# VH-VL binders against Putative inactive neutral ceramidase B (ASAH2B): the designs that were tried, part 15

Target 1, 165 residues: Putative inactive neutral ceramidase B (ASAH2B), of Homo sapiens (Human) (p0c7u1)
Amino acid sequence: MRQHRQFMDRTHYLLTFSSSETLLRLLLRIVDRAPKGRTFGDVLQPAKPEYRVGEVAEVIFVGANPKNSVQNQTHQTFLTVEKYEATSTSWQIVCNDASWETRFYWHKGLLGLSNATVEWHIPDTAQPGIYRIRYFGHNRKQDILKPAVILSFEGTSPAFEVVTI
Key: E = the ipSAE of ESMFold2; O = the ipSAE of OpenDDE; V2 = 0.75 times the mean of E and O plus 0.25 times the DockQ between their complexes.

## First folded at step 4 (VH-VL)

Design a22 (from a3 with light chain S30Y; framework fv_modakafusp; at its last look DockQ between E and O 0.27; V2 from the best seeds 0.00; counts 0 for: pae E 6.7 > 2)
Fold by ESMFold2-Fast, scan of step 4:
Structure a22 (fold): chain C 165 residues (1-165), chain A 118 residues (1-118), chain B 107 residues (1-107)
Amino acid sequence: as target 1 above (165 residues)
Amino acid sequence: EVQLVQSGAEVKKPGATVKISCKVSGYTFTDYYMNWVQQAPGKGLEWMGWINPNSGGTNVAQKFQGRVTITADTSTDTAYMELSSLRSEDTAVYYCATGYDWEGFDYWGQGTTVTVSS
Amino acid sequence: DIQMTQSPSSLSASVGDRVTITCKASQSIYTYVDWYQQKPGKAPKLLIYAASSLQSGVPSRFSGSGSGTDFTFTISSLQPEDIATYYCQQYWSTPLTFGGGTKVEIK
C-alpha cells in the first residue's frame, strides 16, 4: 500500500510536470519575424528628402514587439532624431522617444511580422541642416528545444534636410 | 531538392466530399506553413487557408469556413485539404504551396483538378 | 479583407518591349507584396518577394517597386518565354489575397 501510494505520487508528478512543460512551451512561442530579404530595422518607407519646420518627418521600419525592449538596458529609447554636425563629422542626438515632438507606433502584422513608424513633428525651433531618424529594437527568437533569446537591432533612415523660410 | 506532390484528379457529385493530399520532400515539413490555393477555370488565384504542421494550427478564409478542413501528418510529411458539401462552383484546380517564413510561396504542388458535375 | 486591384487585366506587347503592371492595395501593406508568374497549365512561380527583392534564379529583367498601397512590376525587355499571367499577392494580413491577374501576350 505504501509502495502503491508512492508510485501513484510519482505518476501524478510526471503528469503535472508534462502539462506544465507543455503550457510553458505554448507561452514561449511568440517570436518576432522579419520579411524575406529584410532584417529587423530595415527601412520600409524612407523620409522625404526635404522638410520645412512645422512638418512631420516619417520613417517606417521593419519592427519588433516593443515589450522586448523594456527588459533590456542596452538602449533606454526606441528612437532618436539626429542632426549631422560637420565640425566633428558626427551625428548629434536632438531628441528621443521621451520628446513631445516624437511619436512611435508599432503595428502588428502576421505571425510575428510588424512595423515601427517613427514620426518627428519638426518644431519651429529646429535648426536647418541634415537629419536622420534611428530605431532601436529587440526581437525575440526561439529555435526548437532552445530557450528564447532577445537580440538587439537598430535601423537608420537615409538622411534628409530640414530648411527654414 | 524540394518537391510537393499532390494526389490525382477527382470527379465528384454535388454534396460529396473531396480530400486532396500534398506530400513534401527535400525540406523539414514542420519548418514552413502549408497553404492551399483554389483556381477556378479561367479565373485567378484564391487563398483558402494554411496549416502550421508543427502545431496543427489552421487559419481558413471566411468563404471556406465550415466546409474546409486542413490537416497535416508529420509521420508521412503530408498535408491534406478536405472540402465538403461540394457544389459546381468548387470545380477548380487546387494547389498546395509553401515558402520560407510564410511570406512567399517558393514551392508549389503540381495542382489537383476537381470537377463537380450534376 | 485587403483587396488587391491589378491593372491592366491583359496586355499585348512585342519582344524587347518594357512591360509594366500595377497593383493597388485597399490599405497600406508597406512592402509585404509578392509577384508570381503562371504559365498555362502550370503552377505559379514566385518572381519577386517583399515588393522589390528578386527571387533566386529569376532573370534580372524582372523587377518590382513600390510601398504602401501602390506597387509596380516591370519586365524590362519582354521575351517569348514571358508569355504568362502575372499576379500580385499581399501577406500583411489574413486572408492572404491575390490581385486579379494580368495576362501578358506577344503580338
Scores: ipSAE 0.050, ipTM 0.666, lowest interface PAE 5.7, mean pLDDT 85
Fold by ESMFold2, look of step 5:
Formats: structure tokens, sequence, C-alpha cells
Structure a22 (fold): chain C 165 residues (1-165), chain A 118 residues (1-118), chain B 107 residues (1-107)
């Protein structure tokens, strides 16, 4: 199932100042984990296929600790709401995590699992059309006795429609 | 081939203690959490708790708190579940279970029947 | 604790029938649901994980769906060897909890 993992507790520094249990608990608690058969950014709960203005569109993604994005020391956005523009055959950003109509929630699960919930509170002025929600995150990966790395990832919801009525 | 081999059936009196072993082979014992599951006769499955064999850290369901002790011996690749102050309702089959990670129990022991007479 | 309400508690169906079993969680557990099969006198066997993913070596007639609080397990064409009790199980938070089980029999 898994490749063998071996904890090598042989450094004099580690033996002098901390126990193997303490180090392993720290390593396990600072890493992110995706559910079996999924990757970070995968959609766990898609938006409904259709919304009216004034409703709340919600998408839930496999997430990671948002502090990883801060520790990556780049300007971070956690989400975008995008509208499909047939004239340019492209998706255009309508709002992001700085917009008043969006919400980003991080929900910590068991031992490194977490979810990111993105809400778009659809304004009454929203143009009818085809929309999607995207999530941008960073996960912390650590092999035993090796430096941690921060990896970027993104998720994209299935498209959904917004109608005025 | 992954195998979880449990100790044999036990008959106990009320108030006694039982300790069930689960010996692992075919994978690195410390890589996966070990879980314990109770199934009373004709009843459903009930999670009792888990242990991280690498750290010794445990989580025990509130229903069993104070009566269940879960341990692991990494020198023999064996997990243990000890249930104290046995009652007639503790008559059940007890399973150890583990998996690729704790998200799914791919591998189960054969079960250990504990009978509490009363 | 998260309660998993499984229904029906039992059912009888003919070979070849489509069988559907549901679980409802007392709060959102997203897609963190497994489905197990248990034949009489045997340990449970994992069939479906993450609500909809088929475990390796499990026949494709088994499937799962759902997210949030409502989950469905389906046997597309019931076979004689599918006589068993089926359990859903959430793993979003401790304590891990199982549904009450669904005993499937052949008429």
Amino acid sequence: as target 1 above (165 residues)
Amino acid sequence: EVQLVQSGAEVKKPGATVKISCKVSGYTFTDYYMNWVQQAPGKGLEWMGWINPNSGGTNVAQKFQGRVTITADTSTDTAYMELSSLRSEDTAVYYCATGYDWEGFDYWGQGTTVTVSS
Amino acid sequence: DIQMTQSPSSLSASVGDRVTITCKASQSIYTYVDWYQQKPGKAPKLLIYAASSLQSGVPSRFSGSGSGTDFTFTISSLQPEDIATYYCQQYWSTPLTFGGGTKVEIK
C-alpha cells in the first residue's frame, strides 16, 4: 500500500534536545493531507447547476491550511468568481476574496485533512450568465527527516448558471 | 500480503478485564493507525478508538472512555485493546482494522469473540 | 458526535434488481463517507470510500454518491453473493461513526 517510511532518530542534536515522539507529532501536525483518491483543490461539493440573483453559491474543495499561503510570502488570493464571456471565449474574473460578496472558510478535519468553503453571495445586480468558482491554496508536504516544502494548487468548480428570474 | 491476526476467543465473568492482541504482518506497523471496532451479537459496528503506533497517541470514543486502553508494541508489531469492568453488554466480536490511511479500513482482523457470562 | 441514519434497516430483492441504500448525517461531513459490506460470520469489507470512489478489486456494480448530509449506495444488479449487511461510516471527525446497517436478502 505505502512505501516503507523510516524515522531515523540518529542525529545527536535531536537526541540531545527532543524525543522521537515529540518530533514526529510536530511533523504530523504541520502537514496537510488530501483524502484517499483525491488531490488538493478537488471539488468535494459542486455548486448547484442554477442560482437566482440574491442566492448564495457554495463550493467545497479539498483544502490546506491557509497559513501556508501566508508563509509562501507572495500576494495571495484564495478564490475567484469568473464569468464566461462567449464573445472572447474566455473566463473573466468578476470578484475575488477581497470582494464583499465572497466568503472563504477553512474547516479543519482529522489529522491534516481540511476543506475550503467558498461562498458567493450573488448580488441583485449580477449579470445573468455562466459562472465558475476557483480556489487557490498551498499545501505543506514533509517527508520524515527532510525539509518541508510548500506546493501551490488550485481547484475549479463545474460551471453553473445565474439567472435574474 | 497484509495480515492482522487477533488473539483467540475469551469467556469472562462480569467485572473482569480482557486484553485482545492484533499482530500485524505485511506492512510497516508504524505507518498506519490501528482501529478497534465492537460488534454486539445481531447489532451494528461501533468504533471504539484508534492508536498511532508510531507516537503511541490514542483517541477513544466517549462511550468507552475510562474502560478501554489501546496500546501498541512496535518491537512485536502488535496492537492491544484492553476492556475493563466487563458487563454482559460487552459480549461482542472485537475487530482490529487498518487501511491505506485511516480513511478506509482495507484490512481487518478475523475478529475476537468475547463472551461475558451473566 | 455525528449520527449516521441509515435506511432501510433491511430489504429483500430479487437477483438482478437495483438496490439503493441511503445514509443521512446529522451535520455536513462533505464526502468523508465509506461503505462496507459484511457477510455473516466475516469481518467487514471496504467497498466505497470518499462517498463515490470504488475500492480496488470491488465489482463495478457497486457505486456510491452524495455529499454534505445525504449519501446513497447502489448495487446496480443484485447478485446472490451480495447477500450481506451494508454499513456507511463517516470519517470527518471523531468519534468515527457507522450507520445502523442495512441487511440485504434475496426473496
Scores: ipSAE 0.057, ipTM 0.657, lowest interface PAE 6.7, mean pLDDT 85
Fold by OpenDDE, look of step 5:
Structure a22 (fold): chain C 165 residues (1-165), chain A 118 residues (1-118), chain B 107 residues (1-107)
Amino acid sequence: as target 1 above (165 residues)
Amino acid sequence: EVQLVQSGAEVKKPGATVKISCKVSGYTFTDYYMNWVQQAPGKGLEWMGWINPNSGGTNVAQKFQGRVTITADTSTDTAYMELSSLRSEDTAVYYCATGYDWEGFDYWGQGTTVTVSS
Amino acid sequence: DIQMTQSPSSLSASVGDRVTITCKASQSIYTYVDWYQQKPGKAPKLLIYAASSLQSGVPSRFSGSGSGTDFTFTISSLQPEDIATYYCQQYWSTPLTFGGGTKVEIK
């Protein structure tokens, strides 16, 4: 299986916790929640319709705790950048979470809510065309009086265009 | 139908303590956090804190820390908010409010007016 | 703490007018914003959740939009029964915070 790149939890870096609070957070397995009317992998903020090479494409998804994916490797990567190929009428992966051009950030909200931000730093050598960003994660679900389960999910951004300068 | 019914109006002296109740029906009391919101006369809404009725865990806004105690009685499906060391500026309407899956306050109590006067 | 700056504090418009209220968060809160309507002497009522989702039973003339830091609440055609104070609220982090409110009146 592919090794995942390290992800950044910016929320944890912005908050100060006591040692006891940190330990408690490590011990507590919080159930992941999606906002009302949404599901995991849904796009909260799409990419812009068009980018120029050298710019940074950004998509924000309804997320879940990345730790769930460490224990359940249904997906080989947290993210992909894909380019549409007209000849084959298919999407081709051009980057994943191991690529230097991509960034993955997880932001924790209240009571199980969280977001996943994917950045694609579009290289100057990127080919013009139609692209999309995908997110792959796992959410922890626990119904009343039932054991917790880990479920896989995926999200796909609307397509966007990359143009040359 | 979901209902949040609060206790009646209170008149207190400065330095006194007030305890207001919020009885719920129409949903499982322990499934959702119960929030308290303050609204001074002619002013906006201010979140005071919440309680997880299932665990008893609370979170109180810094402004009210040390003076506010939020509790829940699962046997009666009732949440309480106690405010001590009352001041004139505590004169306000207090609301209990809750929502499903922490996406907004779908349901509100009718409000409890607390008047603090010497 | 996340501050919610709401504008305007008050407005007066005619029946049928389009009314727009804005709320700016001090930091990104994604789409974790609600909009409430409060009529005099009554508890607030949830109108919009998750920035743009219409609460069940709420007239379609009400809508919300925005993400990140800038949010907009709109009444497409103001009705007499819409006289109220409207509030935005974030629930991304504690403490939960409300905007200052917008009092809407009819000319």
Scores: ipSAE 0.362, ipTM 0.790, lowest interface PAE 1.7, mean pLDDT 89
ESMFold2 (binder alone), look of step 5: mean pLDDT 93; pTM 0.949

Design a23 (from a3 with light chain S28D T31H A50E; framework fv_modakafusp)
Fold by ESMFold2-Fast, scan of step 4:
Order: structure tokens, then sequence, then C-alpha cells
Structure a23 (fold): chain C 165 residues (1-165), chain A 118 residues (1-118), chain B 107 residues (1-107)
């Protein structure tokens, strides 16, 4: 039953594409793929404009397989939580993926598509201010006449405010 | 006809901030990454970073992290590169450049000269 | 980071000479190298992409070859308008990196 439904779903998928397009999509499935009109690191779901300490800030990005990042990572993290510092007009990293307050979830979709969800569990010790979440990933690209390459990418959320009560 | 038009030359004092613009025409601004390249007098080309205008995502070379901010305004098809805490070593020509993932930079701005002097 | 070592740093040749410039990557970058020409006071111009492909509108005297770590750029018959600095660039991974440049002058 389960197998029969999966088979029908795959048959329906094949019927929606020309044979050439279907073959290309199947080839692209073995590598990371972004949705049409989007690129890796694009924000699919932004954080809310405002959070209180104790709440969870969540951002969803167009993702790529985190295994690509293990040996090629320049930032040595999948994510940062950054606080804006007005006196220096710069963003300061307050957390990364090794922090107890952060969670990184990778959800694999159909045909090489995936989402990366970053959560920041805002500690009661967090300073009020303007924050943003960044995602650092690597996508694998392979053209039919070229060897596979790993390309780094970054996504940055819209800024949001953290208030203490 | 693809064109990248940059803002004019700037003279700044040490410690100041400079913001350079790159206005594009002739292609869809959100389709390709915009790159920034620094060239100091008598020196070679050095990649500073890129921005994906569709998402606002950036990648900045480690040498420039903390001082460089790259942004894009899709309503005006303009990319910006802001460099803070200017030093004499930042005296250079700054270029915006774009192209295909695998073909290199087909299109370059004309360059913006930044002079940092006391 | 991938280092691109370009040689020589400068050369002088006569009109009609064959000029070769080399570029070495610190790791295997397959064929993902481009070559640019920069004349004084002007932005760089793409001449060769993907190691050996000639950019549209670029004279056929310019060519590129190589793969892996070793790449060569050639001007088969140097012309006066070819006086410029030439740069290789890798785009296998970020940060994107350029060679140090080769200044070509006519003697």
Amino acid sequence: as target 1 above (165 residues)
Amino acid sequence: EVQLVQSGAEVKKPGATVKISCKVSGYTFTDYYMNWVQQAPGKGLEWMGWINPNSGGTNVAQKFQGRVTITADTSTDTAYMELSSLRSEDTAVYYCATGYDWEGFDYWGQGTTVTVSS
Amino acid sequence: DIQMTQSPSSLSASVGDRVTITCKASQDISHYVDWYQQKPGKAPKLLIYEASSLQSGVPSRFSGSGSGTDFTFTISSLQPEDIATYYCQQYWSTPLTFGGGTKVEIK
C-alpha cells in the first residue's frame, strides 16, 4: 500500500515534466538544489520583528547538505547569532552552533531540495537590542562535463529586536 | 547593454567610513551575485566579498570581516560596499563585478578611487 | 584559502613574440580558472574563462590551457595594444583569489 502510493506519486511527478526535463531533474537530485527563483541561504521564514527573553527566535533558510561543510568550512559553524553595536556600527557574534542556546535542523526535501532551520532560545541574561541570525553552508554543484565543486554561501535574516521585560 | 556604474571618487580622513554604490542596468539585478574587488596602488586585485541581491546573503573575505558591509537595494538595482575605520592602507580603487558562476566576471564597474589621507 | 602563484611578475617582449604566463594553484581547482587583462586606469577585462575558453569578442591570439594546479596563458603574437597587466583567478571555492599579476611590456 505504502509502496503503491509512492509509486503513484512518482508516476504523477514524471507526467508533469518532459522526458528531457525529468532526466535533468533526476540528475540534479544527487546534488544540492535551490527552488526555482531562489538561491541557497535565502530566507523562507523570517524571525518575528520582536522577541522577549525566554522566547525562541526561528529562521528558516534554503539549505544544503551539512556534510558538504564538514571539511570545507571557513567559519567553522553553521550559524551565528549577532547583536548590533551602535557605538562601533558593527555586528558582534554572541552565539554559534556550539552554544547551548542554539539549534540547527536540516530537513531534506524532494529532488535535492532542503531547508535549514536555525533556532535561538533567548536566555534570560540576553542584553536588549537589535539581533540577526546568519546561516553558513556549502552546496555541491556538478555539471555533466565538469567535476563536482563545493561552493560556500551565506544567508542573513532580517534584523529583529530583543526586549527584556 | 549591461552596465555597472559606480559612485565618484572619495577623499577621507583616517577613521572615517566610505560607502560606494554600484548601479546596474541591462540584466535582472537579482539573478547574479555582485562582487567587490580592491586594488591598492601598484598592487594586484583582491576579492573582498559578494552579495546575493535576491536574499541579502553575503560572503566577506576574512581580511575585511568587521570593517566591510555589503548591501543591495532591489528597488533601485544598486549594490553598496561600506568600509569603516579607514586606514592609509585602504587607499585603493574599488570595483564592483558580476558574472556567471563558472565564467568569471564578464562585467565590471568603472572603479571608484578612495584616498585616505590626513 | 587557495593561493594563486603567478609568474613571471613582469616581462618585456617584442611585437610578434610568443608570450607565456603561468599560474599555480595551491590545491587542485580542476579547470576553474579565468584570465583577465587590465590596462592602466581601466577595469579588468575577461579574456579566458574555464582555463581554455575564449571570451566572445576577444582576439584569437589569446589562449589558455591547463587543469588541476598548473595553468598557462599565451599570447601567440604580441601586439602593441596587448601592453597590460594580466591576472589569473580561481573560482573553485570562496574566498575567490587572484594571482599577483604579470606586467607585459614591449621592448
Scores: ipSAE 0.000, ipTM 0.462, lowest interface PAE 16.0, mean pLDDT 82

Design a25 (from a3 with heavy chain D31E Y33F G57D; framework fv_modakafusp)
Fold by ESMFold2-Fast, scan of step 4:
Structure a25 (fold): chain C 165 residues (1-165), chain A 118 residues (1-118), chain B 107 residues (1-107)
Amino acid sequence: as target 1 above (165 residues)
Amino acid sequence: EVQLVQSGAEVKKPGATVKISCKVSGYTFTEYFMNWVQQAPGKGLEWMGWINPNSGDTNVAQKFQGRVTITADTSTDTAYMELSSLRSEDTAVYYCATGYDWEGFDYWGQGTTVTVSS
Amino acid sequence: DIQMTQSPSSLSASVGDRVTITCKASQSISTYVDWYQQKPGKAPKLLIYAASSLQSGVPSRFSGSGSGTDFTFTISSLQPEDIATYYCQQYWSTPLTFGGGTKVEIK
């Protein structure tokens, strides 16, 4: 997977329109796309290996329109901040998108491409340890003459360390 | 193809400053952290620091704090490492290196030799 | 800082031999270890990432294993072109740290 991800670069993608551009424009307006060689939720920019309390951890993911999630989620969140717990060898959720210290930004790109930026403003009360950020989304797929399909996806950042000093 | 091309060899006197460049091509410069690694003659590899070109944020290893400045110019897709107050112990080959997800440095510059002598 | 202690510092082996190099981390780092090969006058080359994943284009005779604090890198059948110095590296936390290197020579 790592090798595959390294072939993916953020590309500015432009189309040359023709006489049927109206239909193409309508499709591109409502359809989510992932860049070539990437899938939805892939990390475009990882967090730093280390942060201090008071800093902002940021991860950028291949995104999709967050409005898709309104129709399909009941109890899901757009993002989590998780802390690794060594004694149980598991990740524990410490924040979600309802937390004051998290921010979710969706930026539209060209031709149905978009990025999801997740920020965690690390509070001074944060415990030192190993953390990760996760993104949960839904992409809309629309084939001509077929009903639209909403597909869930998730992305997970590399782990990073939070220190108090 | 991905390429990291570094500036040429430098010979400096003690107390001088050296600035090494690393020009990237074949990927979006702002997507991956750029790292700098020092290797003294006949010695091992030592990480100096990294920069996030998207934000300008840097992290510099304690040994180099106060003497190293890492910068990035997104208009030219070039990262820089500036080392001041040069000492003979700074004689080394300096590498820029990057990789997705920092799960490994897939791409390295060719190295820049810096010689500090009187 | 996480210290990576690499052993041995050097070794000499014959073509076809199995070569094993180890790294010990001063604290648990899960599987966040990479292995690099460096030939004289060249930049390092990534061989193994995440302790055990083989980098694309790297011969299958190279392998890695381990988790926590103890990591092993193996060349199953040493070839003449494998003469190089090998380094482990942790990326669990900054500063990123390398092992001291193992120089591999053919006898």
Scores: ipSAE 0.000, ipTM 0.473, lowest interface PAE 18.1, mean pLDDT 82

Design a29 (from a1 with heavy chain E57R, light chain A50D Q55E; framework fv_modakafusp)
Fold by ESMFold2-Fast, scan of step 4:
Structure a29 (fold): chain C 165 residues (1-165), chain A 118 residues (1-118), chain B 107 residues (1-107)
Amino acid sequence: as target 1 above (165 residues)
Amino acid sequence: EVQLVQSGAEVKKPGATVKISCKVSGYTFTDYYMNWVQQAPGKGLEWMGWVDPEDGRTTVAQKFQGRVTITADTSTDTAYMELSSLRSEDTAVYYCATGYDWEGFDYWGQGTTVTVSS
Amino acid sequence: DIQMTQSPSSLSASVGDRVTITCKASQSISTYVDWYQQKPGKAPKLLIYDASSLESGVPSRFSGSGSGTDFTFTISSLQPEDIATYYCQQYWSTPLTFGGGTKVEIK
């Protein structure tokens, strides 16, 4: 299976529950939580400063339930891999979560704490240069006597270099 | 790297109070819940409750409500579990446990044996 | 409270055997189940989280599967050092609850 389909199947599994499970989630007021001093999308573990083609670049972010993103779908991308382009002084998207070379893993902790691991399996066709990984998510917030809200967030890794040797 | 170090074994009389400590190192104490788990001799694991060291809020399992007080001291990076009105049924090993990352209980203390006998 | 019913309570197997343990939740908990290994006199050790994810440093012979109410834990080729009691645990809601444990021993 393609990695994104494996992840999407898992996300879909989390959403295929009965009306009674929906009621339970409402009663429990399941919310996403970030660790103190952190915000959703913050980098917990950066990529290494340098990689060779064929290696795996990995970034871990403060995450949120991917179910939130599936339910509020303007864009259903969880991640991008971007290459710096000096001529335009901008970052260009080289692949996203639909690409076979990327993997997205959501690691669930206790009562709303979670992290998101993004892997990029660097193909042998990758151009040398400066890269970064971005994570796009949505967190669920619930206040007293208010309906739950879904809030978008994004995180960006420090830059890292891909070399040909 | 990450360590949870618990206080030593205790022997108590029925009706007494015991206070067990769990000192942490290798991570930011206030970032994660600290959990307490009871294991009676030859029995399974039973969750007692947790504390959020950042604000001191606790959740305690109904079985232990009224007898258990869970606290955290951020000046010493130490969590405490205090159990009052001790009975022989409270004889057990008590563990503190936390997830440094988000993967369940990644880290456990070594356990503290509490023996309650007349 | 969510009850976690674990089966069997004990089993005996030979080195190299495939060992399967099951855990049933009293209500749907999605994939919010962990599996722990506990050796005598030691604290439990996390092996599997989120029903099927292998904890770092844990041998690949350990695996988990399942969703909703029915979960399985498998040791593909039992080794002598795997002799222990294994526990499932849900973290869908408080109070957190553990299964009764499965003691794995050598024939």
Scores: ipSAE 0.006, ipTM 0.481, lowest interface PAE 12.3, mean pLDDT 82

Design a3 (from m6 with heavy chain V51I D52N E54N D55S E57G D59N E62Q; framework fv_modakafusp)
Fold by ESMFold2-Fast, scan of step 4:
Parts: sequence; structure tokens; C-alpha cells
Structure a3 (fold): chain C 165 residues (1-165), chain A 118 residues (1-118), chain B 107 residues (1-107)
Amino acid sequence: as target 1 above (165 residues)
Amino acid sequence: EVQLVQSGAEVKKPGATVKISCKVSGYTFTDYYMNWVQQAPGKGLEWMGWINPNSGGTNVAQKFQGRVTITADTSTDTAYMELSSLRSEDTAVYYCATGYDWEGFDYWGQGTTVTVSS
Amino acid sequence: DIQMTQSPSSLSASVGDRVTITCKASQSISTYVDWYQQKPGKAPKLLIYAASSLQSGVPSRFSGSGSGTDFTFTISSLQPEDIATYYCQQYWSTPLTFGGGTKVEIK
């Protein structure tokens, strides 16, 4: 019942089709939900204030089914790791979901609730500086006997510092 | 096939701590939350809490907050539930349980009996 | 916390009888109810999920219905192997809560 996964080898958000019953449950639970007082993309667990090269930075966001994004992807990625560049006063993308150093995990919770976990395995070659992690998703909303709608959202972590060992 | 195997029965004195394990096989341990459920003798089922094995994040029912610690070891695909300050009312069978969509627990451990006696 | 009130607490019926168990939530929970069967000395077994969906491998004599606050579980033709305690459970919010259970016995 392991690894009936779709073809993307670095993304852990893959839906496991272990049984026809799992598919039926998915079809019955096609709507996404956010916790009371939160919205999709909100940070549930921020990264630590500081990491060393070789460590893993982790952020957990209020998530939605990544299958919604496969068909409606606006940012061409589920996540970015960005480094602040002081000379241009802008954030520069250093990694996305295709990078070997990044992992995306989607975990179903109760009632259309889910969490999206983004991990960045900080390479030994990473430049010291200020970083942030962003999550790009789409939530599915459907009222009874009405067509489903797909709504885009994004979340951004607090900034954190990467230092050399 | 999916299997959840729990540690064996425990007999403890009041005030002691018990640690129960739940070893999984047949699926990716980090893909699904692991739940713990208590059942006192002749009584119904009571949810204690869950852990996300990928992050270590937990949600523990208020009745058990301060006494229950739920952990996961991804190197051995094993979840743990530690219950401290044991009292006679903690005498029960403890189950680990999980499921693909969290809307139903498809898979249960066999249960671990904990007896607290003077 | 959402309270699940299950009725009756016990019942006795004959083989072939239609058995009905009810469960009432203290607030509206849509269709977010599961039903479990537990035999003595065994872990619970999921029979019905999402109020009305039959778990794979479970006999068709078991069914569920309901929405909002009132839920029903039915065994259309009771068999000897159905002697067990049955529990409803809501998963609308944490903490997850179970009904008190219904012990089904043969006369």
C-alpha cells in the first residue's frame, strides 16, 4: 500500500491511490477548509530565527489540496526559498519546488483542513544572509449543487537568518 | 499490507510513567497523522490526541494535557505515547490508529493494556 | 467540545431482524460522522464513513444516513457475527468525540 505516487520524485504532496475507497473518500471531500480565525497560506509554525548551513529549515502553512494547483498553477511552483538582496532591496528566488534541496509535504487533517510543510535542506554552499519561504496554493470551494471554484492563495514565512557553521 | 504493532501490556504503580509504542509498516509513516485512543474497562472510546510524524507537531485533548507526551521516531517508523502521574482511572486499553483522509481510522493497533494498581 | 449522544445503550434482537442505532450531535456537523464495530478484546473496525459511505470489505447489510445533528446506523438483517458494540464518532472538530456505544446482543 506504499508508493502509488504520481511521477514527481521530489514532491511529497503526492496523493496515494492505494484503494478505490481512498479515491471515493477524496471525491466526497473535494473542498478545502481553513481553521477558524486563519486563512489559506497562514503560517502555523514559523522557521527558527537562525539556521546553520547543513540544517533543515521548516515552515508549516495552512494548506489546500495540491491537486488543485496542478491544473491551475499561477506561479509555476508550490514554493520558493528567497534570499534578501540589500543592494537591490528585493527578495531573490534561490530555490523552488523543482530543487533537490526543497521538500513539499501535504497532510490531510480534519474536514478539508490540511497542512503544507515546506522544508529547505540548507546546502553547505548557501550564502549567509536573510531568507524566507513562500507557499503558493489553490483551494477548492463548492456549495451544495453548485459548480466548484478554485481560488489562488499564497503565504510567506517570517524572515530567518542563515549563518556559516 | 498495512500493520500497526503496539508494545506489550504494562502494570504500573500510581504516580509512575508508562510509554507505549506503535510500530508501523506497509505505508509511509510520515504521510499520515497517528492518533491515540483510550478505552477504560467496560467503557467507550476516548480520543487522546494526534501527532504529525513529519513535523513532530501534536494536538492533545484537554483532559490529557500536561500528562501526555506524543512523539514519533522516523528512523524506526514508531510512534510513542507517554502518560505520566498515573492514577487508577488510567487503567485502560490504549490504541494507536490512523487513516488516509482522517475522516475514518482504517487501521488500528492491537491495543496495549495498562493496569495501574496499588 | 461536540457531544455525541448515542441511543440505545444496549439492545437485544433476533437473527434476521432490522437493527437501528441513532446518534445525535450537540451542534451541526454536516455529514462528518463515522461508525465503528468493536468485538470483545479487539480493536474497533471502521464500517461507515462520512455518515453514509460503506467501508470496503464491509457487508452491504450495514448502512448509515443523516446530516446535521441526527444520524442513523442500520443493520438490515442481523447476523450472529454482528454481536458487538457499535460507536459513532464525529470528526467535525478536535477533540474527536465518540458516542457512548450501543451493545448489540442476540435474544
Scores: ipSAE 0.005, ipTM 0.479, lowest interface PAE 14.5, mean pLDDT 82

Design a30 (from a1 with heavy chain V51I E54S E57S G104Y; framework fv_modakafusp)
Fold by ESMFold2-Fast, scan of step 4:
Structure a30 (fold): chain C 165 residues (1-165), chain A 118 residues (1-118), chain B 107 residues (1-107)
Amino acid sequence: as target 1 above (165 residues)
Amino acid sequence: EVQLVQSGAEVKKPGATVKISCKVSGYTFTDYYMNWVQQAPGKGLEWMGWIDPSDGSTTVAQKFQGRVTITADTSTDTAYMELSSLRSEDTAVYYCATGYDWEYFDYWGQGTTVTVSS
Amino acid sequence: DIQMTQSPSSLSASVGDRVTITCKASQSISTYVDWYQQKPGKAPKLLIYAASSLQSGVPSRFSGSGSGTDFTFTISSLQPEDIATYYCQQYWSTPLTFGGGTKVEIK
């Protein structure tokens, strides 16, 4: 799944319908959907409990179309890599989607379903400690006969440890 | 109303190819991954691979790489598993299975028995 | 590949007994474990998903627990119709892997 979905893969199946059902199916494809029982940003595949510097940490989230994201002062990144700082009891951002150590891959499925894969290529300069990966997105929602809306969401991975040995 | 209906039993000679079908109804075929699972006589379950019918992408377990091909036909809502260069060790029941994304299999086909004999 | 080690491989118990089956993953897999029941000549049936969630329509005597590497499946009061082979399965990463199975028989 990782290698073939590193780019935003296009749908290889084209369906054509000649009925009113075509409009409903087309609308479903332009609206983001989360799998039943899940919500946007939910972790589908967490990172491993431990990594060494030089390895790649990977998390897969329930995704949404990146085109929906609002680029403003509050939400200007798709992802963060954060390190826990015990002295301040807080998470510190160590990199975001502008960092060359991070990769963001969006895999589009049919009917609005998608996955977001976040990779962090752990540099040799990374400090040992406890880390987590976060995903920030926006989903397009449309109820029957209501106008579409864009809703923000966040997902956060379980914590994992980075060691130098 | 959700049903996965597999093709009938097959008897093949060593070196032959078998192609098993799994026709779905009662849900949107492209919404979920379709998995294939092998069970040799008296043995446990072994995952062979899956296909995403929406884009045709597949993942195949290393044991079956080079011999198994998984395909999907969205015009007939049918998944296929083709196993080539058959050996006696391939004698097994083969299941198709699907469920919510890749998380669990709440729907299974009835199984297809493949017997490889000389 | 993630190995799922299931124990015991078989057990015999009386109707009404509490039955416990364990499954150990070769690495931490959070709660990404499902449990299936298989009766002779039939396809497997999902009982528990995500380690502890009971599938709709499945009797409440079945339960699951665990996280990380150690998982447990329990039948609180064994019934005659529960005679079957039970399998754990991880879905943390491909290839998906099943435990070796536990055959439950009535003594």
Scores: ipSAE 0.000, ipTM 0.484, lowest interface PAE 14.8, mean pLDDT 82

